VHH binders against L-malyl-CoA/beta-methylmalyl-CoA lyase (citE1). Designs and how they scored, part 10

Target 1, 346 residues: L-malyl-CoA/beta-methylmalyl-CoA lyase (citE1), of Haloarcula marismortui (q5v463)
Amino acid sequence: MTRLCRTFQTAPAAIPNDNSAKFLVSGLTSKGFQAPDWLVPDIEDGTAPSMKDEAVDNIIEHIPDHADDFAGDILPRVEWAYDDANARERGIEQVTRLAEAVGEELDGFVFPKVGRLDDVRDAAGVIADAERDAGLPEGTLEMAIILETAPGRSDLREICQYATDSRLSGLVFGPVDYTAELGGRTLDGERPRWDGLLEALSNETSAADIVAIGGPFDQLFHERAGVTYYNAEGYADQVAYEATIGIDGSWSLHPKQTEQANRIHMPTVEEMERDLHKIESFNEAKREGTGAVVVDGQMVDEATYKNFANTVKTVRAIDETHPAQTEAYYDDDLLARARDVELIFG
Key: E = the ipSAE of ESMFold2; O = the ipSAE of OpenDDE; V2 = 0.75 times the mean of E and O plus 0.25 times the DockQ between their complexes.

## First folded at step 2 (VHH)

Design c05e (from c05, 16 letters changed; framework vhh_8emy_2; at its last look DockQ between E and O 0.23; V2 from the best seeds 0.00; counts 0 for: pae E 15.2 > 2)
Fold by OpenDDE, look of step 2:
Structure c05e (fold): chain B 346 residues (1-346), chain A 122 residues (1-122)
Amino acid sequence: as target 1 above (346 residues)
Amino acid sequence: QVQLQESGGGLVQPGSSLRLSCAASGFTFSNYAMHWVRQAPGKGPEWVSSISGSGGYTNYATSVKGRFSISRDNPSKTLYLQMNSLRPEDSAVYYCARAFYGSGSYYLPDYRGQGTQVTVSS
């Protein structure tokens, strides 16, 4: 089963104030729908160059205090670049230090600006070495990569194929760096959405049974008449689109975004009711006969059944990790049905 | 207190150049990424350019790439935007903003100036 990741929330691991770990701790202590599936302490672009060491220190200091209470996964984003040896060296050090100090409480690492498959393998090797040296069981730490380079895009399929037998568990789109690397020009000042890439990402990750995550939404706040307001609508539209094309999760930069993305990527009550009904009806019919089953006039074969089952599986996954979210979203009866229904397939 | 003050705006002809400045005070300037944002009448804010605290990383909106150059002088706590080959569509109020580091090209602004008007017209 694909790992649950509706929300990929980056939090600067260190910010330039008296409480440099403010955002990190905020993420770690988030509750309800504001709790992301993946919290990403950000050492790379979310942390000033002069504060990288402090970022690592903050992670080491605060993760142990909160990791047990944090329901989601914790994956620090380290420094890395396929074409920058210095960045790679820094990343290696960061991974090594973090694995040694708090590897038991981390779920993996996020590597940005990865190149082709060989670079991804190199990154994986870094984790493997760190894991080994830290005395952690093999496979303890997973890997996600940010797809934001031309070489990475060129090897998208190969990289996803590599995931089947590796610690790679997710690909995250990085549209800004990707656009920059390609030298993209927009005549009207609007950045391209890269729909083709997103579709490819969705397809290849699905084929490999790993998660696909959309890129960050950079219009977090708007200003009108001197008042700054949260751009809920803009973000919701992006998340909804991502969900529509099969992207599993969305990048969040703010607790409000996390809340929206968590909700949007959840099956609706209507979907749950529909799919549960289909499953239950199918189960009953199947017990009485053989072959394809017709439910409410629809032919339901194994493949179709699995689609319905995926809805339930998703809800179960969310429920297991974030019971407060499912309990808030679904009534008791519906949730009970989701928990208890037998899945013949899927 | 944090203060940002933009200057250098004006009325210029298409194809001309203009250099904006932003004077910063009240914080450790080099610890913060800075960015320029502009807003034209009837339009929403548009990100223009960002620069890392050290100045080692710069990023530009596609619409201004190749024409605009962001720079900073940390000792004097000043942010600059060199605007070349100006176009009518560049007309806007330009704001200097302080930002936390975010996710590469995304920076969360927490302070901005009052802005300076740039008008490009023949």
Scores: ipSAE 0.020, ipTM 0.393, lowest interface PAE 7.3, mean pLDDT 90
Fold by ESMFold2, look of step 2:
Structure c05e (fold): chain B 346 residues (1-346), chain A 122 residues (1-122)
Amino acid sequence: as target 1 above (346 residues)
Amino acid sequence: QVQLQESGGGLVQPGSSLRLSCAASGFTFSNYAMHWVRQAPGKGPEWVSSISGSGGYTNYATSVKGRFSISRDNPSKTLYLQMNSLRPEDSAVYYCARAFYGSGSYYLPDYRGQGTQVTVSS
């Protein structure tokens, strides 16, 4: 099955507030289109240095009460940096504590600031050790990494090749830390897009059949005299671009971003109708002994059929995880066709 | 609780200078990057300037480069914006904000002050 991750939502696992778990619990209890496919309780940059232990405590306290009702995957982001042994030591402790206490409720971990392939292998080893020590079956906890260092970018292909037979299931782009490490600058208030990196990321993760996630969009709100306005257009433009170049999902910093990205990464009603019609027409022609079908001026063969099948597979993956979303988004008849149609070629 | 309190705004003539201050409390000030954001009537918020937690790195919107200078004093938990050569287009409510997610994040509403009005008139 195609791995589903339209949205990678980070949420601080602790904040300086009477309810320090406020954003963590908000993510765990998210509903409808605000429910991310991957929730990322954030111990790393989303949590202040003095609160990292409290962040781990909050995850341990709140995950068991909410995980069964959360449809997506839960992957905390731990501390890590290829060039900082102290950060790695803290990350090892965090993975160990979380796997022991709530490893049955978690789907994996996110490692930031990874270096070359050997550093990625070391991070995977930390998870493997934590699984063994917690009594979890091998491979229970998956790994995602944030590609945000020069060494990581340099080994991108090798890292993705490693992923083909390992717990590494996703790569996430971190543009802010990447730009800073390269010594890049913001010119005229514009941030770099890093189009070449994003295209390479899409290519190499597709070759490995793992998830590629774009970087965050941090201009969340506009403000006027204490009144905030959500920046819907800016985020939508970034998500649409990422989808166009084959990035599987988008980084979300807020439930409103999650809702937008979830919708943008769904096939439209028009795309579904088009592709279902072509699949259904081909299937009928095959049953009647006709080898190929021209539909709306297009010859349908095995190669083009697989393109239509990907649309249906995407909807089925969303439907399995979030049936309330597909039922709200598609008409009953269209959704039933997507659920039931035979996919002769995948 | 996290609190940010801006001050130093006022009514000035074009070409004047003002220095804005932002007093911070309720968090470890030096651990966070800080922003100045401004909002004119009927417009969306506009990022003005950012400074790293250490103060070693600063950045500015094109419209203010060379005229505005951001600084911080970590012992006193205070953020500053020195605004020189003010123009009518700089008229806005100015807010200080704590970065929340990595470099480049502006803030969530809960991590900003009430704002201070800057009016530059003929």
Scores: ipSAE 0.000, ipTM 0.158, lowest interface PAE 15.2, mean pLDDT 84
ESMFold2 (binder alone), look of step 2: mean pLDDT 83; pTM 0.853

Design c05n (from c05, 14 letters changed; framework vhh_7nfr_2; at its last look DockQ between E and O 0.04; V2 from the best seeds 0.00; counts 0 for: pae E 15.3 > 2, placed apart)
Fold by ESMFold2, look of step 2:
Structure c05n (fold): chain B 346 residues (1-346), chain A 122 residues (1-122)
Amino acid sequence: as target 1 above (346 residues)
Amino acid sequence: QVQLQESGGGLVQPGGSLRLSCAASGFTFSNYAMSWVRQAPGEGREWVSSISGSGGYTYYADSVKGRFTIARDNVKNTLYLLMDSLKSDDTAVYYCARAFYGSGSYYLPDYWGQGTQVTVSS
């Protein structure tokens, strides 16, 4: 697993509250399965238009207090739009301020509403300029983009090819703005699913060895008999679908969504037991010098082995970042085997 | 199709009151947090207030705290903004916006009404 992002959790960086940083700090101090792999302090759609300057101030004030204790990555979402020069100007100012003030504590930035490849290159240039001006080493700050425009979708392959040799490390799907850009309509409040886009996203990001992240799920709660209930089943269904088609992570709007997506994107106990057994059996057969290995009725070769190894690498990446999660999810013996097994083929 | 239709705007003197309404259709209203957002002439949109899907949690911009009250009627699928002690600075087009359910913030709004004009003048 090259880049861990089971969860992309946006949190408003400012809200209309006596403690305007409440959700930002809640994200920064998250524990256990509510700790996202990527925390995204949200200056863009998650923060009211009149509070965006306060959002930047909150990030600058609170990141240094918490970044050392936050296990995941921190990537603010700034303002940007391929077709709005004022939005891009505000985004440039936000990146510049944040890189200067807290660039050592941040891992990168998320750019919404990107256009064609040249717009993506321009966004990457904004980060590069901000790094230089802040005295940070080149490449310190990564970039993720939200694929939510027709021009962006049109250039998806080119953007992913650019990513193979650049700071661009992840693509996120934004279904609401994408639907609006295409002139799409919703019926009965339901958005189009865009399964073809998600499949293409998984394919092109895999070819570039970067992260693909699905779009948000906005039906967080429902009410029955005056009681508000979290919509666990709806989100679980979306995350499971994303995982089955090779999307690496899921967008979370709430700690409960983060907890579900973190668990669903982990290899199951059964998958771990199966794949570890096959790796261990193959390794023993190679030590004994046998030329062919059959495990559970299946011949294991280098290509098959790499699939089993990917399971272990994924668990190791999660374990290095969030040992409390792996220790809670797997029993001690299984986790020890995952930590210790030799990966002959990677 | 999701529809949000504002009404209740008008001309009022400073210190006066108005009640704005937003009729919602095409979605399960109680599943979504709702917001009021305003736009003064030549300015960007300014968030005013938000309310949770149940109506139990409310948030207000500092500029309107203590003067405005957001409310909803989940039987009639209607959002309200009760505006008291109106000032000239409150002059704007007021929009009803659907926010994600369970959030009291302006978090990821996906639908907007056409707006209703509020003008505060002597």
Scores: ipSAE 0.000, ipTM 0.192, lowest interface PAE 15.3, mean pLDDT 85
Fold by OpenDDE, look of step 2:
Order: sequence, then structure tokens, then C-alpha cells
Structure c05n (fold): chain B 346 residues (1-346), chain A 122 residues (1-122)
Amino acid sequence: as target 1 above (346 residues)
Amino acid sequence: QVQLQESGGGLVQPGGSLRLSCAASGFTFSNYAMSWVRQAPGEGREWVSSISGSGGYTYYADSVKGRFTIARDNVKNTLYLLMDSLKSDDTAVYYCARAFYGSGSYYLPDYWGQGTQVTVSS
């Protein structure tokens, strides 16, 4: 089963504040629906150039205090670029230092601006070396990459194929850098959505059984006449679209976004009721007979059954990690059914 | 002392282009997100665009999306706003603002420049 990642929440690892780890700690201590599946301490874009070392220090200082209580996965985003040796060197140092200091509490690393397959392998090698040198068991630290370069896009399929036998567990779209790299121009219109890329991302990651995550939303807040308010509708629309095309998770920059994305990427009550009913009916029919099963006038084969099962599996995954979310979202009876139903397939 | 000084404003015809600059001093420029805000006559201030300290994140108001580009040069301590396809409705005083992180809100401004006038008229 694909790793659970409804929310990819980046948090600046260091901000120019007296409490530079404020957002990091906020993420680490988030609760309920505001708890992301993936918390991403951001050393790269979310941290100022002069504060990179402090970012690493903050992660080292605060992760041990909160990691045990944080239900999701923690993956720092390090500096990296396929065409920047200095960035790569910085990233290596960051990965090495973090693995050594807090590798036991981390779940992996996020690498931005990766190039072709060879570069992805290089990044994986960095993690492997750091893991080894830190005395961690092999495979302790996973890897996600941000797809935001032309070479990366060109090798999307190969990169995903590589995931089958590697520590690569997710691909995240980076539309801003991608657009920039391609020399894209926003002429009298909206920034490209890159629907084709998203579809390809969805397909190739699905084929490789790894997670696909959408890029960050580009309008977090509105400000008018001195009033700032959260753009809930805009983000919800993006997340809904991502979910529609099979993107597994959404990028979050704010706790409110995390809450929305967690909810939107969850099966609805109606979906759960429907799919559980189908599963239960199928199970009963299968016990009574052989061959094709018809449930409510619909022929249900193994493939169809697996679709229903995926709904339940998703809920179970969420329930295991975030029981407060499932308990808040589903009534007790429905959740009990989801927990207890036998999955013949899937 | 934090100082922000805008420049580059002027009169331009509809469809024209302008590049605004904001010179920053008195703080570590690259540590802070920056924003452009505008105020049209008789109206309140309107957020236009923001950019993170590193430049990795950019945000735009719907009204300017696709037409305006925010950028920064951290070596020169300068914020830019490239404005293309200007419309009459873009007429306003444009302010450079330093943004800060706080209280769960991102990119809130704490310092402003004096502003530069942009007039789009035929």
C-alpha cells in the first residue's frame, strides 16, 4: 500500500524571530486535523540563506522533544540542485548532520530541484551514506523528491521505476521552479497549472506505488483594506482537483490548509458507506457461491472490489495514524465497520 | 533603522509595462519576505504580491496574476515588481513592505516605504 500522505506541510525551520523555531514547533505539536501526515521542516525555500545553519540547529534541538508525540512523518527539506554543486554540498552536510543527530526521529528527507535519474540516485546515496555513518539501520530514512526541473520531468517514468527498489517514497510537484526553469511566461493569464504533468505524475507514481503530492498553493491569504483573511476556497478547489486526478496529497503552508487537505483527501461518509456496503455484500455473496458476484445489480470483480477496499484501507491508515481525525469524521458504527470488515482482495 | 524606498513609478498607457524597485536597508534583507501593496485613490490598501526571503515562494493577487512578477535581488537588497499589460485599474500608489511571520499568519507587513505613483491612462 502506498504510504499515507494527504498533507505535505512545509514549515520554515528557522524564521527571523526571537523564537526562530516557532513554526517548526507548531507543526510538531499540531493536533487533530491540523496534524499533517508529513511535516517538512524546510531548510531550503522556507529558510533565509543566512539562517540555514540555525534551521538545522532548530531541527536538532526540537525534533527529539516532540517526535514521539507527532503521529505523522518528519522529512526535512534540504538544499539540493542538480545543476548547483554548492547547493549539493550544503545538502550533503545538512543530511549528514541531521542523520547523525536526530536520524532516529526522522523518517526521511525531501530533495528539491532534482535532475534526471542519476541525480536522484545521487541524492539517495547521500541519505544512504548519512544513514550508514550515523549507525542507523539500512532503509531507516526514506526520500521524497520535488519534481520541479525539466530533466526531472523528462525522466519521470524512470525515476518512478527506480522507486520500486529504493528509498524513494514520494514525488512532489514544484510548479514555481518548474515554470521558471522552462522559461514560462505568465502573459495575461494565470500561472500554468501543468495539468499534463500532474496527470503524468499521478500515473507514474501510481504505477510505482508511491505518493504523488501537489505543489504549493500560490495565494494563501487575501489582503484588502488592511484586512487579511485566509483563502480557504481557493485552496479547497486546488486540493479537490488534485484529489480528483489521483494526486494523493496536497502541499500545505498553513495549519488551516492542512486541515482542509486532510479532510478533502479523506473518503466521505457516503463513499465509506457505499464501499463498505459493497465489500460486505460481496463477502457474503462470495461465501455463498463461486464466480462473479453481483451486488445491487452491479457485477463486482476483483479489480472493482479492490477499489472499494482502497477506500477502507485509506481510512484504516488514517485511523491508525490519526484516530482523532477518523473519530471526528465518521460515526462510531461506520468506523467500526471499516476497522473490522474482512478484505478478501486488496 | 529599517528603510524602504520605492522607485520606478510613472505614467504609462494601457497595455504598457513598468518595473518598480524597492531599495531596502537597515535589516538583513534576505531574511524577510517582501510584499507589494497598492492603494488606489479613495480605496483601501490592496495586497498585490509577496515573495519569500529566499525567493522560493511567490504569491499574487488574482487581479494581477499573470501580469505582474515579483522578484528580488538579495545581493542588492532590492525588491522588484515587473508589471506587464497594465490596466487603468492598476493606477495606484505602490508600496514596498517588509513582511514578517507571526501568529500563524504569513507575510504580514511591518514596514512600508513611501510609495511610488503608478498611473495607467490613455
Scores: ipSAE 0.023, ipTM 0.580, lowest interface PAE 4.2, mean pLDDT 90
ESMFold2 (binder alone), look of step 2: mean pLDDT 84; pTM 0.854

Design c05r (from c05 with S54R; framework vhh_7pa5_2; at its last look DockQ between E and O 0.01; V2 from the best seeds 0.00; counts 0 for: pae E 17.8 > 2, grease 26 > 24.2, SAP .707 > .668, placed apart)
Fold by ESMFold2, look of step 2:
Structure c05r (fold): chain B 346 residues (1-346), chain A 122 residues (1-122)
Amino acid sequence: as target 1 above (346 residues)
Amino acid sequence: QVQLVESGGGMVQPGGSLRLSCAASGFTFSNYAMSWVRRAPGKGPEWVSTISGRGGYTSYADSVKGRFTISRDNAKNTLYLQMNSLKPEDTALYYCARAFYGSGSYYLPDYWGQGTQVTVSS
């Protein structure tokens, strides 16, 4: 994996308020575990139709003030829909304006409601044209798409195969629009789970070595006895399920969700202790010339070692981008071991 | 049995500072996130801040960000709230609360202290 995305945090780029950029700036100035790996300034569904021009203006105004200090990636979500030429035209304008004005500070764009492979290729072409017109090196701006249409789901494999040699670096699931397009119903307050889609998404993105991101959880808060509480348990359950089936990251609508998802997608202290112990034991046996290494009843060979090494590599990637998070999550001694251990294989 | 005892409240002028403490007993303190919740006169409870069990992550209500700092000393089983730049709007009974039965930054209380009064007046 060449790209870290435990969290995909959307934030409205404009709201009807005297401080219309409030949530955009909050995302750009996030700290600690509330800092997402991907911040997604949202021009699309998170911004009212009458405010989409102001959303673009806010991104242009505020990104330069904060981008150097923001550790993660910044990928605005623009307007797009495979079946709506007007939406595509507005998205083209948004990409063009943003690439020209702040393309050096952005990492890419997110395209919603994509259709079949040819529509994905068209979206990638919009980015390529905007790069060229802005004088940016080819490939500077990446692309993520939201898988939320029947045609998109139908071409999932082909889209992921296209990603192996293109700017497409991530696929995100959009359950609300997907359910609506299929004519699905929310009977008795229960929405469809779409577990089969999530499993296919994990499989096909893994085959293409790109990022898979789960869908949003919009029940942010609940109230009891007049007190408003963050819905931590509901989101944690969804994120844990996504992690267990190999989804790389989770969609966040709020800094509190980002904090939870960042933590859940971290290797646990137990996993780190286990895998470091096995790596360190193997390395010591090699220095002493021992011919075979058994740790916890497991023979350790090159293939098995690489599995332990992946845990350390994941923590190192997080540490490189967000050292404040790893320093807060792991004990000083454990983190030092993860940083320092020699990875003979891997 | 779970016991939470707050202290450190008092009367202070606007712009002043106070430090609240909460002594915890009857449970493994470091396993639980802890919260401060306040109740202004005639109002319902308002969440103020939460700190994770290990102390690595904190969150704050918008009304107190940049002015209040939550911290904990797991060796002493004590939760703290440093309150700076106090305003009349901060006048309230402040409760220490154990976050409900989870890890991370949860602030749904299952046990409350008796509260300590903070009064900010000119």
Scores: ipSAE 0.000, ipTM 0.122, lowest interface PAE 17.8, mean pLDDT 84
Fold by OpenDDE, look of step 2:
Structure c05r (fold): chain B 346 residues (1-346), chain A 122 residues (1-122)
Amino acid sequence: as target 1 above (346 residues)
Amino acid sequence: QVQLVESGGGMVQPGGSLRLSCAASGFTFSNYAMSWVRRAPGKGPEWVSTISGRGGYTSYADSVKGRFTISRDNAKNTLYLQMNSLKPEDTALYYCARAFYGSGSYYLPDYWGQGTQVTVSS
């Protein structure tokens, strides 16, 4: 089973106000459905060039205070680019500092603008060196990369194959930079969704048993008649589409988005009821030894059973990390069944 | 009406090969795991092999592992059993059966064909 990541929430690690760590701390202290599976303190695009050092400082200062209470994973996004040596040097420094100061509280790093497989290996090496130098056990820190370059896309399969024996645990789509990379134009105010890439991403990450995450939705707010409102519908549509094609998680820029994505990527009550029923029926039939197991007119083989089991496993994973979410979403009986049912397969 | 019709049986010398087929009708073929079961004279039914509905997994009895291959064509509603390196002890009536595999156990199918005879003799 792939790692749990319904939500990839970036939070600027430093903003230009009196409380520069406001968004970072907000993410770290988020509760309920607003708690992301992955919190990504953003040192790269979410932080002004003049505030990069402060961003690192903020992470170092605030992560220790809140990491124990934060249920999800924390992965700072550092500076990196396959074609920019200066960005790479900055990233190395950031990774090194963060690993040394707060490596025990971090779960990994996110590297943007990665190139081909060799560049991904280089990034992984940076983390490895940082672990070593910080006195952390090997493999302590995982890696996610943002797929947003042409070379990266070209080596998508190879990069995912590399994940099997590496610290690479996730790929995140970066449509804005990718479009720019390809020289694409945003005509009529709309940018392409890159459905073909998303499908490939879904396939290759699934084959490698790592998480796939969609790109950010940047139409967060709309204004009409002088009133600013949250664009819930637009984001929901994107997340739903991503879920439909097998993308495991969605990028969030706001707590409200996190809430929506957590819900959309979560099995529905109906799905849970259906799949639990099938599992329980199968289990009962097996115990009775009555022969072939037909549930709702369908013979349940191992593969089919595993599909039902995956639903339960997903809920259990969520429940373990975010019990407040599962308790709010499922009634006590249903949740109890999910917790207690024997999974013969899977 | 569920129907399973086996074919492809015959007499072969030790070391020979046969390919059995089973034509299925009366149900959604791809929704069911299918199995081959054989019955030798004077013996009870012996499970031979199972394949999942989608063909994603296969399982074999130890006695036939490495020699037999189960496959299916869902478009044709047909189950196959390629039998290589046949031995006298493989002599049996071979049945196509709608069945499932679970937890290393093979449960009795709800439907069987009439069987096709396989005889391995020098």
Scores: ipSAE 0.000, ipTM 0.233, lowest interface PAE 17.5, mean pLDDT 90
ESMFold2 (binder alone), look of step 2: mean pLDDT 84; pTM 0.857

Design d08p (from d08, 16 letters changed; framework vhh_7pa5_2; at its last look DockQ between E and O 0.01; V2 from the best seeds 0.00; counts 0 for: pae E 24.7 > 2, placed apart)
Fold by OpenDDE, look of step 2:
Structure d08p (fold): chain B 346 residues (1-346), chain A 120 residues (1-120)
Amino acid sequence: as target 1 above (346 residues)
Amino acid sequence: QVQLVESGGGMVQPGGSLRLSCAASGFTFSKYAMSWVRRAPGKGPEWVSTISGSGGYTSYADSVKGRFTISRDNAKNTLYLQMNSLKPEDTALYYCATDRWSYLGSYDYWGQGTQVTVSS
């Protein structure tokens, strides 16, 4: 089963504030729809170079206090780069320290700027070594990578194939660094959307049964007439598009974005009603015969049934992790049906 | 990749002036607010100044207001910090950072920093 990740929320692990762990703790204590599926304490780009050690310390200090109450997964983003040995060394140290200190409370690590398959394997090896040295069971810590390099994109299929027997559980698109690495130009003031890459990402991750996550939205806030406002519509459009093409989750930089992405990537009431009806009808028909099943004039085979079942499975996964979200979004009867329906396939 | 490279730091006497520069690449510079932040030895990090993408809006920490001026040249993808009337307490490593979501008090990309030392 594909891991649940509707929201990939980065939180700088250390900021230039009196309370340097402000965003980290905010993420860890988030509730309702503002609780991300994946919280990503960010040691890399979100943390100043001089604050990297403090970032690690903040994670070590605060994760134990909140991890039990945080429903989602916690995956620190460490320093890494396929073409920077120093960054790799720093990342190794960070992974090692974090695994040793708080490995029991973490769910994995996020590696940025990964290269080809060999580099991904190297990163996985770092986690493996850290697990071993920390005395953690093998496979305790999963891995996600940020797809933001040309070599990584070139090996996208191979990397996803590697996921089948590895700790790799997700790929995240990084459009900013990707564009920069390709030498892309923003001639019209807009960054490329990279629709082809997103489609490929969706396909290859689906084939490997791992999660695909879109890149961050660049226009979190707008200013007009001296007033700053949250760009809810812009983000919603991006998330909706990602969802439409099969991207499982979206990058969030803010609790408001997390809320929107959690909702958008969640099956609608209409979808649930439709798919549950199809499943229930199929189940009934199947009990009456052994042949092909027709529901509402549509022939439903095993593959089609699985599509309906995926809706229910998704809701169940959300319900298990975030019952407050499902209870707020679905009425009691519909949710009960989702919980109780037998899935013959899928 | 996104790069921010600070320059212009150095050692000056109290009352002196420095002009810091930050060369930006790998993103649409004009779409991002930019900030200067500093970290002094033994002290916590401190926000210094922010300028909007267009340059139409600027803000300063109280500690530097009236002495420091933030500016930018979007054609050159460069951020500036003019520092006048420098004081020993201004001694710090100065970072430029993208401030796409500055309203949160955080930043998404950082430079390596440039050292400013004010000493007699």
Scores: ipSAE 0.023, ipTM 0.486, lowest interface PAE 4.3, mean pLDDT 90
Fold by ESMFold2, look of step 2:
Structure d08p (fold): chain B 346 residues (1-346), chain A 120 residues (1-120)
Amino acid sequence: as target 1 above (346 residues)
Amino acid sequence: QVQLVESGGGMVQPGGSLRLSCAASGFTFSKYAMSWVRRAPGKGPEWVSTISGSGGYTSYADSVKGRFTISRDNAKNTLYLQMNSLKPEDTALYYCATDRWSYLGSYDYWGQGTQVTVSS
C-alpha cells in the first residue's frame, strides 16, 4: 500500500513512424482517467529490435519536456533475460544511458524475464552502479520486475523477502512468456489466467509490503461484420478479478484500458458512503465513551474500523496524485468527507 | 522470445514481382493475425495487408488491392506477401507484425524489415 499503482501502462518508446516517439509522448501527455499511475516507456517487447537505440534516444529527448506535468511515475522497461547474456548487456547499457541523461526525472526501471534471486540481485546492482555513475543519491531509482519465468516463479518467496530491504518495489506478472516457458497451450483463443500464480503473487508481495501488478489483456477490440469496437467487458472482468484477490494494479496496453483500470481500482461511491458512514458513526460513539458500536447491523471495533479506513486511505492517495480524477468521480460533499474525516485507527 | 524475420526484398523494375517472407517463432503463430506494414522514404508507416490466424480472412489497403496477396503457412510458421505489378511508390521498408492488441488497430511485435526498391 505504500505507492499508487492502479495502472501499469506500457507504451512503445519507438515505432516505425515519422514521429517514432508518438506513443511515448501520448503517454507522457495523457489526461484525466487515461493518465496511468505508472507509465512504462517500453524499450523491450514493445519496440522493434532494430529501433531499441532510437527508443532510448526518444526517452532522453522527451522525458525532460513532460515529466514535471506527468502526475504518475515513469519507469522504462529495459532489455533483460536471465538466460540471455546479450539481452542483459543491452539492458545494462540502456539503464546506464537513461540514468545519466534523465535519471533525475525517472522513478525507476522495469526488468523483464528475471530468473532466480541472484539474477534479481544482479539487476538491482545494475541500477545501483548507474546511480553512482550518474551522481544520484542511492535509492533514487526503484526497480520493478516481471515475473514470467519458471525460475522466477520458483524463487517468488525469496525475491519478495529480498524486496523488504532493497530497491525492489513491485512485481508484475507476464503471462505470455510464462505460459511459453512452461509449455502451456492457448486453447480456444484464451491464455490461462494462472490463478494460483496470481494468488501467490498477491500473498508474497503483501507479506513484503510491495505492489503486485497483473498481466496484460491483449484482446483489445472485437471485430464483427466489419465493425470494430472496444472489448470493455473482457478487460473489466480481468481487472475486477485481480482487485478481488488483492492484486494492486493492472497492466494496460491502451488508454481505454488505463481508464477502465483506474476506475475499477477506485472505491465506488457506494463503498465510500458505506465506509465513511461507519467511520463517522464510530468516531461519534468514541467521543461519547463507547469502545465499539453497531452500525447498520455490523459491529464496528478497532479491527473492522481499519478495513473502512483503508478505503479512505486509497481515495486520499489517488486524490493527492490525481485530484482531477477524484473530483470527477465523487461528488463534492462525499470527497470533502473523505478528505476531512479523522482516522482514529489506521 | 518472440522473433519475426523478414526476407525477400530487393531491387526490381516497375511491373516486376517479389515475394516477401516472414519467419515467426516464440509464439503460437496460428492464433494471431499477422500484418505487413511499409515505410517509404520520408513517409510515415502505411498498413498494407492483414491475414487472420486461420488464414480465412484477408484485407488490403486500397493502394495494393489486386496487386498484392497475403498468405500464411501455419505449419511452417511463415507469413508471405506476393507483390505483383510493382510500382515506384511501392518502394519502402516492409515489416511484418503480429497484432495481439486488436484485429486491426495495434501491433505487439515487429520484424526488422526488408527493403523493396522499385526503380528503372
Scores: ipSAE 0.000, ipTM 0.158, lowest interface PAE 15.2, mean pLDDT 86
ESMFold2 (binder alone), look of step 2: mean pLDDT 84; pTM 0.849
ESMFold2, look of step 4: ipSAE 0.000; ipTM 0.091
ESMFold2 (binder alone), look of step 4: mean pLDDT 84; pTM 0.849
OpenDDE, look of step 4: ipSAE 0.014; ipTM 0.310

